# VHH binders against Phenylalanine--tRNA ligase, chloroplastic/mitochondrial, part 37

Target 1, 376 residues: Phenylalanine--tRNA ligase, chloroplastic/mitochondrial, of Arabidopsis thaliana (Mouse-ear cress) (q94k73)
Amino acid sequence: AVDIGGVAIARNDVVREDDPTNNVPDSIFSKLGMQLHRRDKHPIGILKNAIYDYFDSNYSNKFEKFEDLSPIVTTKQNFDDVLVPADHVSRSLNDTYYVDSQTVLRCHTSAHQAELLRKGHSRFLVTGDVYRRDSIDSTHYPVFHQMEGFCVFSPEDWNGSGKDSTLYAAEDLKKCLEGLARHLFGSVEMRWVDTYFPFTNPSFELEIYFKEDWLEVLGCGVTEQVILKQSGLENNVAWAFGLGLERLAMVLFDIPDIRFFWSSDERFTSQFGKGELGVKFKPYSKYPPCYKDISFWISDLFTENNFCEVVRGIAGDLVEEVKLIDQFTNKKKGLTSHCYRIVFRSMERSLTDEEVNDLQSKVRDEVQKKLNVELR
Short names: E, the ipSAE of ESMFold2; O, the ipSAE of OpenDDE; V2, 0.75 times the mean of E and O plus 0.25 times the DockQ between their complexes.

## First folded at step 14 (VHH; framework vhh_3k1k_2)

Design p04 (from n01 with G103D; at its last look DockQ between E and O 0.86; V2 from the best seeds 0.69)
Fold by ESMFold2, look of step 14:
Structure p04 (fold): chain B 376 residues (1-376), chain A 120 residues (1-120)
Amino acid sequence: as target 1 above (376 residues)
Amino acid sequence: QVQLVESGGALVQPGGSLRLSCAASGFTFSDYAMRWYRQAPGKEREWVAVISYSGGRTSYEDSVKGRFTISRDDARNTVYLQMNSLKPEDTAVYYCAARYLYDWETEDHWGQGTQVTVSS
């Protein structure tokens, strides 16, 4: 059992091995409660605290901070309340971890916006672990951390400004976030790019020029009025922003693989003992990889995400990458074959041939059993 | 896998028009917002236009407003960029991109680009 927000969450509340409406494995359940963002001497926690410091210094502690909300939310919270279309692919079992047909592990911190607005909060930051079924490589992990901010304005705020409410909110947002980016990255060239989010209109991305390329720092926009109306705030406007903590921390601390954030190895954890930005991760070694290929005729049950879940379930953080390297279709029989390369590499030690062969053997067995593929 | 293939780039006189197409496959086209970017020689890639998944919201970079129009045809899985009143500064490789934009941050899928040259 884990305790999140004062609520005990047992394994049986989340993992239901024989229930076809449940796709949460033990490896994902083991991440609930780890809350890397709440660790002051961890890169994720350091970044969260640096963002808090910016808002505290510039807004006199007027932003409420929520960092311990439960990641178990309803499909209404995760999708409907943020205007995700009913037929969007993100609602599939392939993309989202379902506890049951109406309950998921949150895919984003925006799952809490409507709840917090209904409770009367008008200026807040939400930080938390979020969950998505995804591919495996050095920048993708099924659990990561987001922070978002929300700010409601009343007519008194924009009256006398000479601007309509939407323009007022958009300009306030951009000034706030440019300040945040300078706080985190220093003096950098910035640009605003228009984009689309269902829950904001207009919608923007902030990019900075960093290490000879444009880096997306965050998404943001003026909150859709439908969302405010549904919370009794029809006379208000609001802005919102959100960002991924791992991606920014990897850039700020020079961390080369997302798996490092989950390491308990003292050679990693000891480097962040001062609890502040400015530390550059010093690699202590990179152990050799072992490459193993697996080929099979795919089935109706097969998706790449389902395959990656099998691999993660067996190898955990010993898998660095799963990559499709060849595809062949037998047009006469209507059969398709995939060949995947699995890169096994520990962040903490060398792997023996025996260990890797055992992992690969288990992967071959489980993919046949769970995904009904025919090995080649 | 996701594939985006641009076409329609050409050499055009100033003041002329072109329509670029980007054919998409490997994903459910109607679930993605579509974007156009461009990159002139020796310059950095810049955003040009975006269209929402439904087609109901569009936005344009200031220098192309009123001259360029983004549109989508979900039946053909294709996004278009109609470019009118072309100027020499519009010379660039034009890229289409697809984004899964139902959260704050996703990665783009990119096409290979199509060359547009506006010159006398």
Scores: ipSAE 0.602, ipTM 0.856, lowest interface PAE 1.7, mean pLDDT 90
Fold by OpenDDE, look of step 14:
Structure p04 (fold): chain B 376 residues (1-376), chain A 120 residues (1-120)
Amino acid sequence: as target 1 above (376 residues)
Amino acid sequence: QVQLVESGGALVQPGGSLRLSCAASGFTFSDYAMRWYRQAPGKEREWVAVISYSGGRTSYEDSVKGRFTISRDDARNTVYLQMNSLKPEDTAVYYCAARYLYDWETEDHWGQGTQVTVSS
């Protein structure tokens, strides 16, 4: 059992083998409760604290902070309340970890917006681990961390400004987030890009010029009025933003692989200290990769995410990357073949050929068993 | 495999019009917001336009407002950029990008780009 916010979560609460909707593997469950964002000496925690400092300093501690909310949420919270379409692919078993048909591991921190609003919170930051079924590479991990910011305004706030409520909120939002960017990155060139989120209108992204390229820092926008109305705030306007902590941390700390965030290796963990934002990661011994290819005829059960789940389930963090390198369709047979390259690389040690061969063999067996593919 | 293929780029005179197309495959097109970017020689990538998954919302960069129109055909998995009243400063490689909807920070899928040249 793991404890989150004073609530004990048992394995059987999350991994339900008797529920056909459940698709949470033990490897994912094992990540619950780690609470990297609450570790002061961890890059994610360091970054979170830095963001907190900004808000505390600039908004006189007006933002409530939630960092230990349970990642187990309802589909209503995760999807409906944030206006995700009913038939959107994100709702699929391919993309989201389901505990049961009505409960998921949160895929974003925005899952908590509606609940907090209904409870009467008007300014808050939500930070926590989120879960998503995804590919395997240096920037994708099925568990990562987000921070959600939310700020509600009342008519009294914008009535004297000469601006309509949306413009007022948008300008405040941009000012806030530009300040945040400067707080984190220093004096950098910034630009705003219009985008789309289902739960904000208008929607924006903030980009900064960093290391000779434009980097997306966060998404944000003015909250859709229907969301506020549903929370009893029909006369109010609000802005919201969200950011990925790993993405920012990788840049700020020069961490080259997202797997490092989950490392307990002292060579990694000892490099960071409380409040030390921007310390650059120093690489230690880089161990050689081992490449293994696997080819198979795909089945109806096959998706890349499903395949990655199989690989990760067997090899864990020993897998650096899974990449499609070839595909073809046999028109006569009506079958499509995929060839994937699996890159085995440990961050902690050299892998032996025997070990890699064993892992590959297990992958080959399991992919046939779980996904009903035919190996070539 | 996710693919975005831009087409329609050409050499046109100032004041002319072009329609760019981006054909998408390998993902559920209708569940993605689509964006156009452009990059002029020696300049950084610039956002141009965005359209929501349903097509109900559009937005444009200030410099192209009133001249460019973004649209989509979900049945054909295609997003378009109608460019009218083209100017020399519109010369760039134009890129199509697909964004997953509900994530605050998501990497775009990108096309290879199509060259648009506006010159007398």
Scores: ipSAE 0.670, ipTM 0.870, lowest interface PAE 0.8, mean pLDDT 94
ESMFold2 (binder alone), look of step 14: mean pLDDT 84; pTM 0.843

Design p05 (from n01 with Y102F; at its last look DockQ between E and O 0.95; V2 from the best seeds 0.88)
Fold by ESMFold2, look of step 14:
Structure p05 (fold): chain B 376 residues (1-376), chain A 120 residues (1-120)
Amino acid sequence: as target 1 above (376 residues)
Amino acid sequence: QVQLVESGGALVQPGGSLRLSCAASGFTFSDYAMRWYRQAPGKEREWVAVISYSGGRTSYEDSVKGRFTISRDDARNTVYLQMNSLKPEDTAVYYCAARYLFGWETEDHWGQGTQVTVSS
């Protein structure tokens, strides 16, 4: 049981073995209560607090902060309310963790926009853990943290500006976010790139030139008017932005692998004791990897995400990467073979050959059993 | 596996026109926003155009606005870039990108590029 927003959430509320659409494993359930963004001495929490400081200082503390909303949301909240098309692949069991056919672990903090607008909030920040079925490598993890901001304007805000309401909101947004980027990264060269999100129009992304490369800091835009109309705000305009906290923290703190954020090892956690930006992570060891290949003829049950869930369920954070290294289709047999390389590497110690062989043996057994593949 | 193959790059005179194509496979084409980028010799890769899932929303970098048109044909799994009134500064390798959107998160898949040269 975990407590989120004063509500106890039991395992059976999330891991619903009685529902065939449930695809939430225990390894994911175990993350719900960790709330890294609420830890003042953790890079994710430090970054969240730095963003709060910017808004407090520059907007007279008028942005309401929500950091403890439940990650269990309806498909309507997660997809329909933010204009994700009904047939979009992000709705699939392959990409999203379903509690049941109408209930998911949120994929983004925008799942709360309609709820908060309906409750009368007009300027707010939402921070929380978000969930995505994903591959395994140094920058991909099925749980990460997102912060989103939202700001509603009324006609009196843009009256006399000489600007259309949409232009007013877009310019206000860009000024706000350029200030945020300077607050976090200092004096940097910035550029705006037009993009597309279903829930904003126009949509932008902000890039900064940092450490000799262009870094995407955030996505943003002017909120689609249909979203505002559905919340009774048809005479208003709004902007929204969202950013992934791990991606930015990896850059700001020089953290080389996303798995470190989930470490309880004191060699990691002790480095952030001041609770401030400006700390650069000092690597303490890089243990040798162990590479194991596995080949099999795939089945109708096979997807790479299903395979990665099996590997993750057995090896946890001892797996650094799962990579497809070869694919072969025998057209005469109607069979496709995949070969994956699994990189086993602990962040905390060397693994023995015996330990790795045991992990690989369990993976071979489980993938054959659960995914009906034929090992080669 | 996701695959993007650009074609249609050529040598063309200033003021001329060219249409680039990008054939996509290995994913549901209609689920992806499509983008064009370009990279001139010695310069950084820059965004050129974007088209939404349905094709109903497009946007262009300022220097190509009014001259370039992005479009998509979901029946052929192909995105196009119609380039008119070409200028020497349009000379670049043009890249197609397919963007997967998962809330505010994005993942891009890239083609290998096609060379466009505008020279008198």
Scores: ipSAE 0.801, ipTM 0.930, lowest interface PAE 0.8, mean pLDDT 92
Fold by OpenDDE, look of step 14:
Formats: sequence, C-alpha cells, structure tokens
Structure p05 (fold): chain B 376 residues (1-376), chain A 120 residues (1-120)
Amino acid sequence: as target 1 above (376 residues)
Amino acid sequence: QVQLVESGGALVQPGGSLRLSCAASGFTFSDYAMRWYRQAPGKEREWVAVISYSGGRTSYEDSVKGRFTISRDDARNTVYLQMNSLKPEDTAVYYCAARYLFGWETEDHWGQGTQVTVSS
C-alpha cells in the first residue's frame, strides 16, 4: 500500500485483475506514491519549488498549493469536466489507464479543477504525477508530472479596467506566465501562439527561445465559461495553465533521458540539491545499447501502445526506445507486418548478451500471448 | 502510420488566391486539432492558423487575419487553408500539423509541406 495525502492505496484498489476494464500494470502501480515532485533534492521537486517561489513572491501567497491529491479520479473529473468529447481517442483503453469503467489514473492535473472550484478555491496550483499510455523513447514515460495553475476573477476585478472579462483574464495570464518564464529561464525571448484546448477559450501556448530553438513551455487559456458555470461561478472569469515538469526539467537540467527522473542511482541523485535550479546534469558512463528487432503480423489487438506496454512490462527501464522500422502489407493475405527495433540500454550498468536475449525472448512470447500477433 | 500530405501550393501574383489542402490518414482525424504553419526562406517556422475539433473554433496569426480561412472536412479527413489577397511576404513552405490533445499535453504530426510563392 502507498500513502498519498493521508490515504492508503492498496494494490488491489488500482490493479484489478478481475475487471476487464482495468489495464493498470504493476509497473505503473509501483510508481504511485513516489511523489518525485515533493522531493526537494530531485529535479522535479526543485523545479516545482522554483515555480512556487515565483507565485509566492509575485502574488503574496494568494495561490493555494495542492501536491498530494490522489491520482485516482473519475472519468467525469478526468474527461467530462474538462470538456473532452465523449468519443475522443484519449478516452480509449489504448491511451488511458483505467482502474475500472468509471475510474482512471489521472492523465492531467486538470482533473482536479472542477472539484477545487466547487469547494471554493479560486487561486491554486496543483502539482502531481499523471499517467498516460504512450510510446517508449527518451522523452516519453507512462508516468510524468504536471502543474496546473488556476485563477478566478470577479467582476470587481475587471470593472473599471476598460477591458472585457476575457481580455482582462488573458492579459493577466500572459503577464503571469511571462514572469514565470523569466523566473525559470532568465531573460529570454518569448512569443505567444494561439492554439486549441477544449477547456479554454481563447487558448495559448508560450514559447521561449532557448538554445537556438523555440521551446514550448506551457499551454494556457481563459477557462470556458461553461466550466465556471458548472462550478457555480457563472459571473466570474478565470484563466488556467498547465505545464509538464519533466519537459522543462530536461531542458533546465540538461537531462537527456526521461528515465533518469526515476533513477535511484547516486551518480544521478547526488548531482542535485535543494533550490539548485538550473544545475546541469553531468553524464556518467554511457553503457552500450543492444538492438533487437522483432517482426510480426499485426492483429486486431495490436496497437503500438499495447506493444510498448508488453515491452515495458518485461524489460522495465532497461528499454530505451521502441521504434517501428519497417512495415508492409500483403494484399493477397490481407495482413500487415510490422518490424520494431527495441533498444536495450541500462542507465546503470552494461547489459549482457544473455540478459538481453532472455528479455527479447520473453517479449516475443508475451506479445504473441497478449496481442495475438504472429511472429515472423 | 500517420500521414499528412499537403497540396495546392503554387506560384501566384500578389492579390491572388490559393487553396491549400492537407489530406490526413492513419489516425482519427476528427479527434485532432489542425494547424497550419509556414516557413519563409531564412526565417523560422511560424504559426498561421488553428481549427478546433469539429471546426467550431478558429484562430489566425495577425498578419493573415481577414485574408486566410482555415476549415476542415472530417468526412474527407482534410483540412484546408483558403488564402486570399496574397502578398509577397506570404511566400513560404506551408505545413499542416495534426495535434493530439491530452489535457495540456500536445503532440504534433507534421506534413512535408507545400511551396507557396507570391511574386509579380
């Protein structure tokens, strides 16, 4: 059992083998309760604290902070309350970890917006681990961290400003986030790009020019009025933003692989200290990769995410990347073949050929068993 | 496999019009926001337009407002960019992008681009 916010979560609460909707593997459950964002000496915690400092300094401690909310939420919280369409692909078992048909591991911190608003919170930051079924590479991990910011305004706030409520909120939002960007990255060139989120209108992305490239820092926007209305705030306006902490941390700390965030290796963890934002990661010995190819005829059960889940379930963090390298369709047979390259590489040690061969063998067996593919 | 194929790029005179198309395949088109970008020679790629799910919301870069219109046909898995009153400064490779949205998380799939040249 893990404890989050004073609530004990048992394995059987999350991994339900008897529920056909449940798709949470033990590897994911094992990440619950790690609370990397609450570790002061961890890059994610360091970054979180830096953001907190910004808000505390610039907004006189007006933002409440939530960092230990349970990652187990309802589908209503995770999808409906943030205006995700009922048939949207993100709701699929392919993309989301389901505990049961009505309960999921939160895929974003926005899952907590509506509840906090209904409870009377008007300014807050929510930070926590989020979960998503995804591919395997240096920038994708099924568990990562987000921060959500939310700020509600009342008519008294924008009255007399000469601006309508939406413009008022948008300008405040941009000012806030530009300041945050400067706080984190220093004096950088910034630009705003209009975009789309279902739960904000208008929606924006902030980009900064960093290391000779434009980097997307965060998404944000003025909260859709229907969301506020549903929370009893029909006369109010609000803005919200969301940012991925790993994404920013990788840039700020020069961490090349997202797997490092979950490393307990002292060679990694010792490099960071409380309040040391921007310390650059120093690479230690890179161990050689081992490449293994696997080819199979795909089945109806096959998706790339399903395949990655199989691979991750067997090899864990020993897998650096899974990449499609070839595909062809036999038109006569109506079958499609995929060839994937699995890159085995440990961040901690050299892998032996025997070990890798064993892992590959297990992958080959499991993929047939779980996904009903035919190996070639 | 996700594929985006842009078409419609051409050489036109100032004041002319073009309609770009982007044909999508390999994913559920209707679940993606669609965007147009452009990159002029020697310049960075810049955002041009965005269209939401079902096409209910659109937004444009300031320099193209009133001249460009983004639209989508979900039945045909195609997004369009109608470009009117074209100017020489609109010369660029135009890229279509499909955006997967998962809360604040975004992932873009890109086309190869189509060349638009506005010249007298």
Scores: ipSAE 0.898, ipTM 0.957, lowest interface PAE 0.5, mean pLDDT 95
ESMFold2 (binder alone), look of step 14: mean pLDDT 84; pTM 0.857

Design p06 (from n01 with Y53S R57S Y102S W104S; at its last look DockQ between E and O 0.01; V2 from the best seeds 0.00; counts 0 for: pae E 16.4 > 2, placed apart)
Fold by ESMFold2, look of step 14:
Structure p06 (fold): chain B 376 residues (1-376), chain A 120 residues (1-120)
Amino acid sequence: as target 1 above (376 residues)
Amino acid sequence: QVQLVESGGALVQPGGSLRLSCAASGFTFSDYAMRWYRQAPGKEREWVAVISSSGGSTSYEDSVKGRFTISRDDARNTVYLQMNSLKPEDTAVYYCAARYLSGSETEDHWGQGTQVTVSS
């Protein structure tokens, strides 16, 4: 059992084997409660604390900080409250971990936004673990961490400024986030990119020029008025931003593979003992990969995410990448074949041929059993 | 000066009803959303309900939805909380609050509170 926000969460609360809509495996349940963002000597926690320091310094500790909210939320919280369309791909069992038909592991920290507004909070940061079914490579992991910020303004704030409320909020947002980017990355060239999010209009992404490339730092915008109206704030304007902590931490600490964040190896963890930004991760060994291919005729149960879940369930962090390398459709038979390359590589040790062959054998067995594919 | 005065708290039996009032002065009441909070012994103050400045939108904490109704009377500068089907868990000091934004700060003004006790 794990304890989050004063609530004990047992395996049976999350892994409901009797519910056909439940798609949360034990490997994902094992990540609940680890809360890397709450570890002061971990890159994720260090980054969170650095962002907190920026807001404390520039807003006199006015932003309430929520870092221990339960990741188990309703579909209403995760989708409807943030205006995700009913037909959006993120609502599928393929993309989201469902506890039951109305309960998910949150896909983003914005799942708490409407509830916090209804409870009367108007300036806050939410940090937490988020869960998405995804592919496997060095930058994708089904559990990662987000932070979002939210700020409400009243008419008294923009009256006399010569700006309408939306323009006022957008300019305040951009000033705030440019300051944050300088706090985290130093003096860098920045650009704003217009974009779309369901819960903001206008919406922006902030990019910085860093290490000879443009890096997306965050998404943000002026909160949709319908969200404010449903919380009794129709005369207000607000802004919101959201960022992925792993992506930024990988850049700031020069961490080459997202799996390192979950390592308990002292050769990794000892490097961050100062609890400060500015540390570059020093790789201690680069172990050889082992490649194994698997081909099969796909079924109605097959998706790439379902396949990646099988591989993760067997190999855990010993898998570095799962890549589609060939696809063939036999139109006469109405059958499609996929060939995947699985890259086995530990971040901590060399793998023996026997270990890799055993993992591959288990993958072959389990994919047939769970996904009803026919091996070639 | 901003002042909020809660009233209507009492001892009631489970399943009973109460209506709380909050009289406001010192600001333009019709421009402000009004909120109710409560604080049980030994617990943090928690939000209960909010009503928009126009009165057109209301929101409630899940544990009170369907039982509590927030309303406002702008002519009397008063916000109300109608509490029906009261349970022992509703026992608390109830506070009304006005959102007050001074410059870039959000500031809640609190009343002194009114005690609601639900006991047989």
Scores: ipSAE 0.000, ipTM 0.133, lowest interface PAE 16.4, mean pLDDT 86
Fold by OpenDDE, look of step 14:
Structure p06 (fold): chain B 376 residues (1-376), chain A 120 residues (1-120)
Amino acid sequence: as target 1 above (376 residues)
Amino acid sequence: QVQLVESGGALVQPGGSLRLSCAASGFTFSDYAMRWYRQAPGKEREWVAVISSSGGSTSYEDSVKGRFTISRDDARNTVYLQMNSLKPEDTAVYYCAARYLSGSETEDHWGQGTQVTVSS
């Protein structure tokens, strides 16, 4: 069992083998409760604290902070309340970890927005681990961290400003987030990009010029009025933003692989200290990669995410990358073959050929069992 | 499996017009917001336009407003970029991108790009 916010979560609460909708593997469950964002000496925690400092300093502690909300949420919270369409692909078992048909591991911190609003919170930051079924590479991990910011305004706030409520909220939002960017990255060139999100209108992305490249920092926007109405705030306007902490941390701390965030190796963890934003990670010994290819005729059960789940389930963090390198369709048979390259590389040690061969063998067996593919 | 294929890039004179297409496959096209980016030689890739999954909302970079129009045909799994009044500054490789979920950190899918050259 893991403890989150004073609530004990048992394995059987999350990994339900008796429920056909459940698709949470033990590897994902093992990440619950780690609470990296609450570790002062961890890059994610350091970054979170830096963001907190900004809001505390500039908004006189007016933003409530939630960092230990349970990642187990309802489908209503995770999808409906943020206006995800009923038939949206994110709702699929391919993309989301389901505990049961009505309960998921949150895929974004926005899952808590509606509930907090209904409970009467008007300014808050929600930080926590989120979960998505995803590919395997240096920038994708099925567990990562997000921060949600939310700010509600009342008519008295924008009355007399000469601005309508939407413009007022948008300008405040941009000012806030430009300040945040400067706080984190220093004096940087910034630009706003108009975009689309289901739960905001208008929607924006903030980009900064950093290390000779444009970096997307976050998405944000003025909250859709229907969301506020559903929360009893029909006369109000609000802005919201969401940011990924790993993305920013990788840049700020010069961390080359997202797997490092989950490392307990002292060579990694000792490099960071409380309040030390922007310390550059010093790589230690790079161990050689081992490449293994696997080819199979795909089945109805096959998706790349499903395949990655199989690989992760077997090899864990020993896998650096899974990449499609070839595809062939036999038109006569109506079958499609995929060839994937699996890159085995440990961040901590050299892998032996024997170890890699064993892992590959297990992958070959498990992919046939779980996904009903035919190996070539 | 997932594929975005851009087409329509060409050499045109200043003031000319082009229509770019991006054909998508391997995912539920209608669930994705579609974007166009461009990258000129020696410059960073920059955002050009976006259209919502429903097609009800569009937005453009300031430099292309009034000249470029993004649209989509869900029946054909295709997004378009109509480019009018082209300028030499518009010369770039144009990329199609699909955005999966609100608040996503990265684009879900990218095309290989199509070259647009505006020159007298």
Scores: ipSAE 0.000, ipTM 0.228, lowest interface PAE 12.6, mean pLDDT 92
ESMFold2 (binder alone), look of step 14: mean pLDDT 83; pTM 0.834

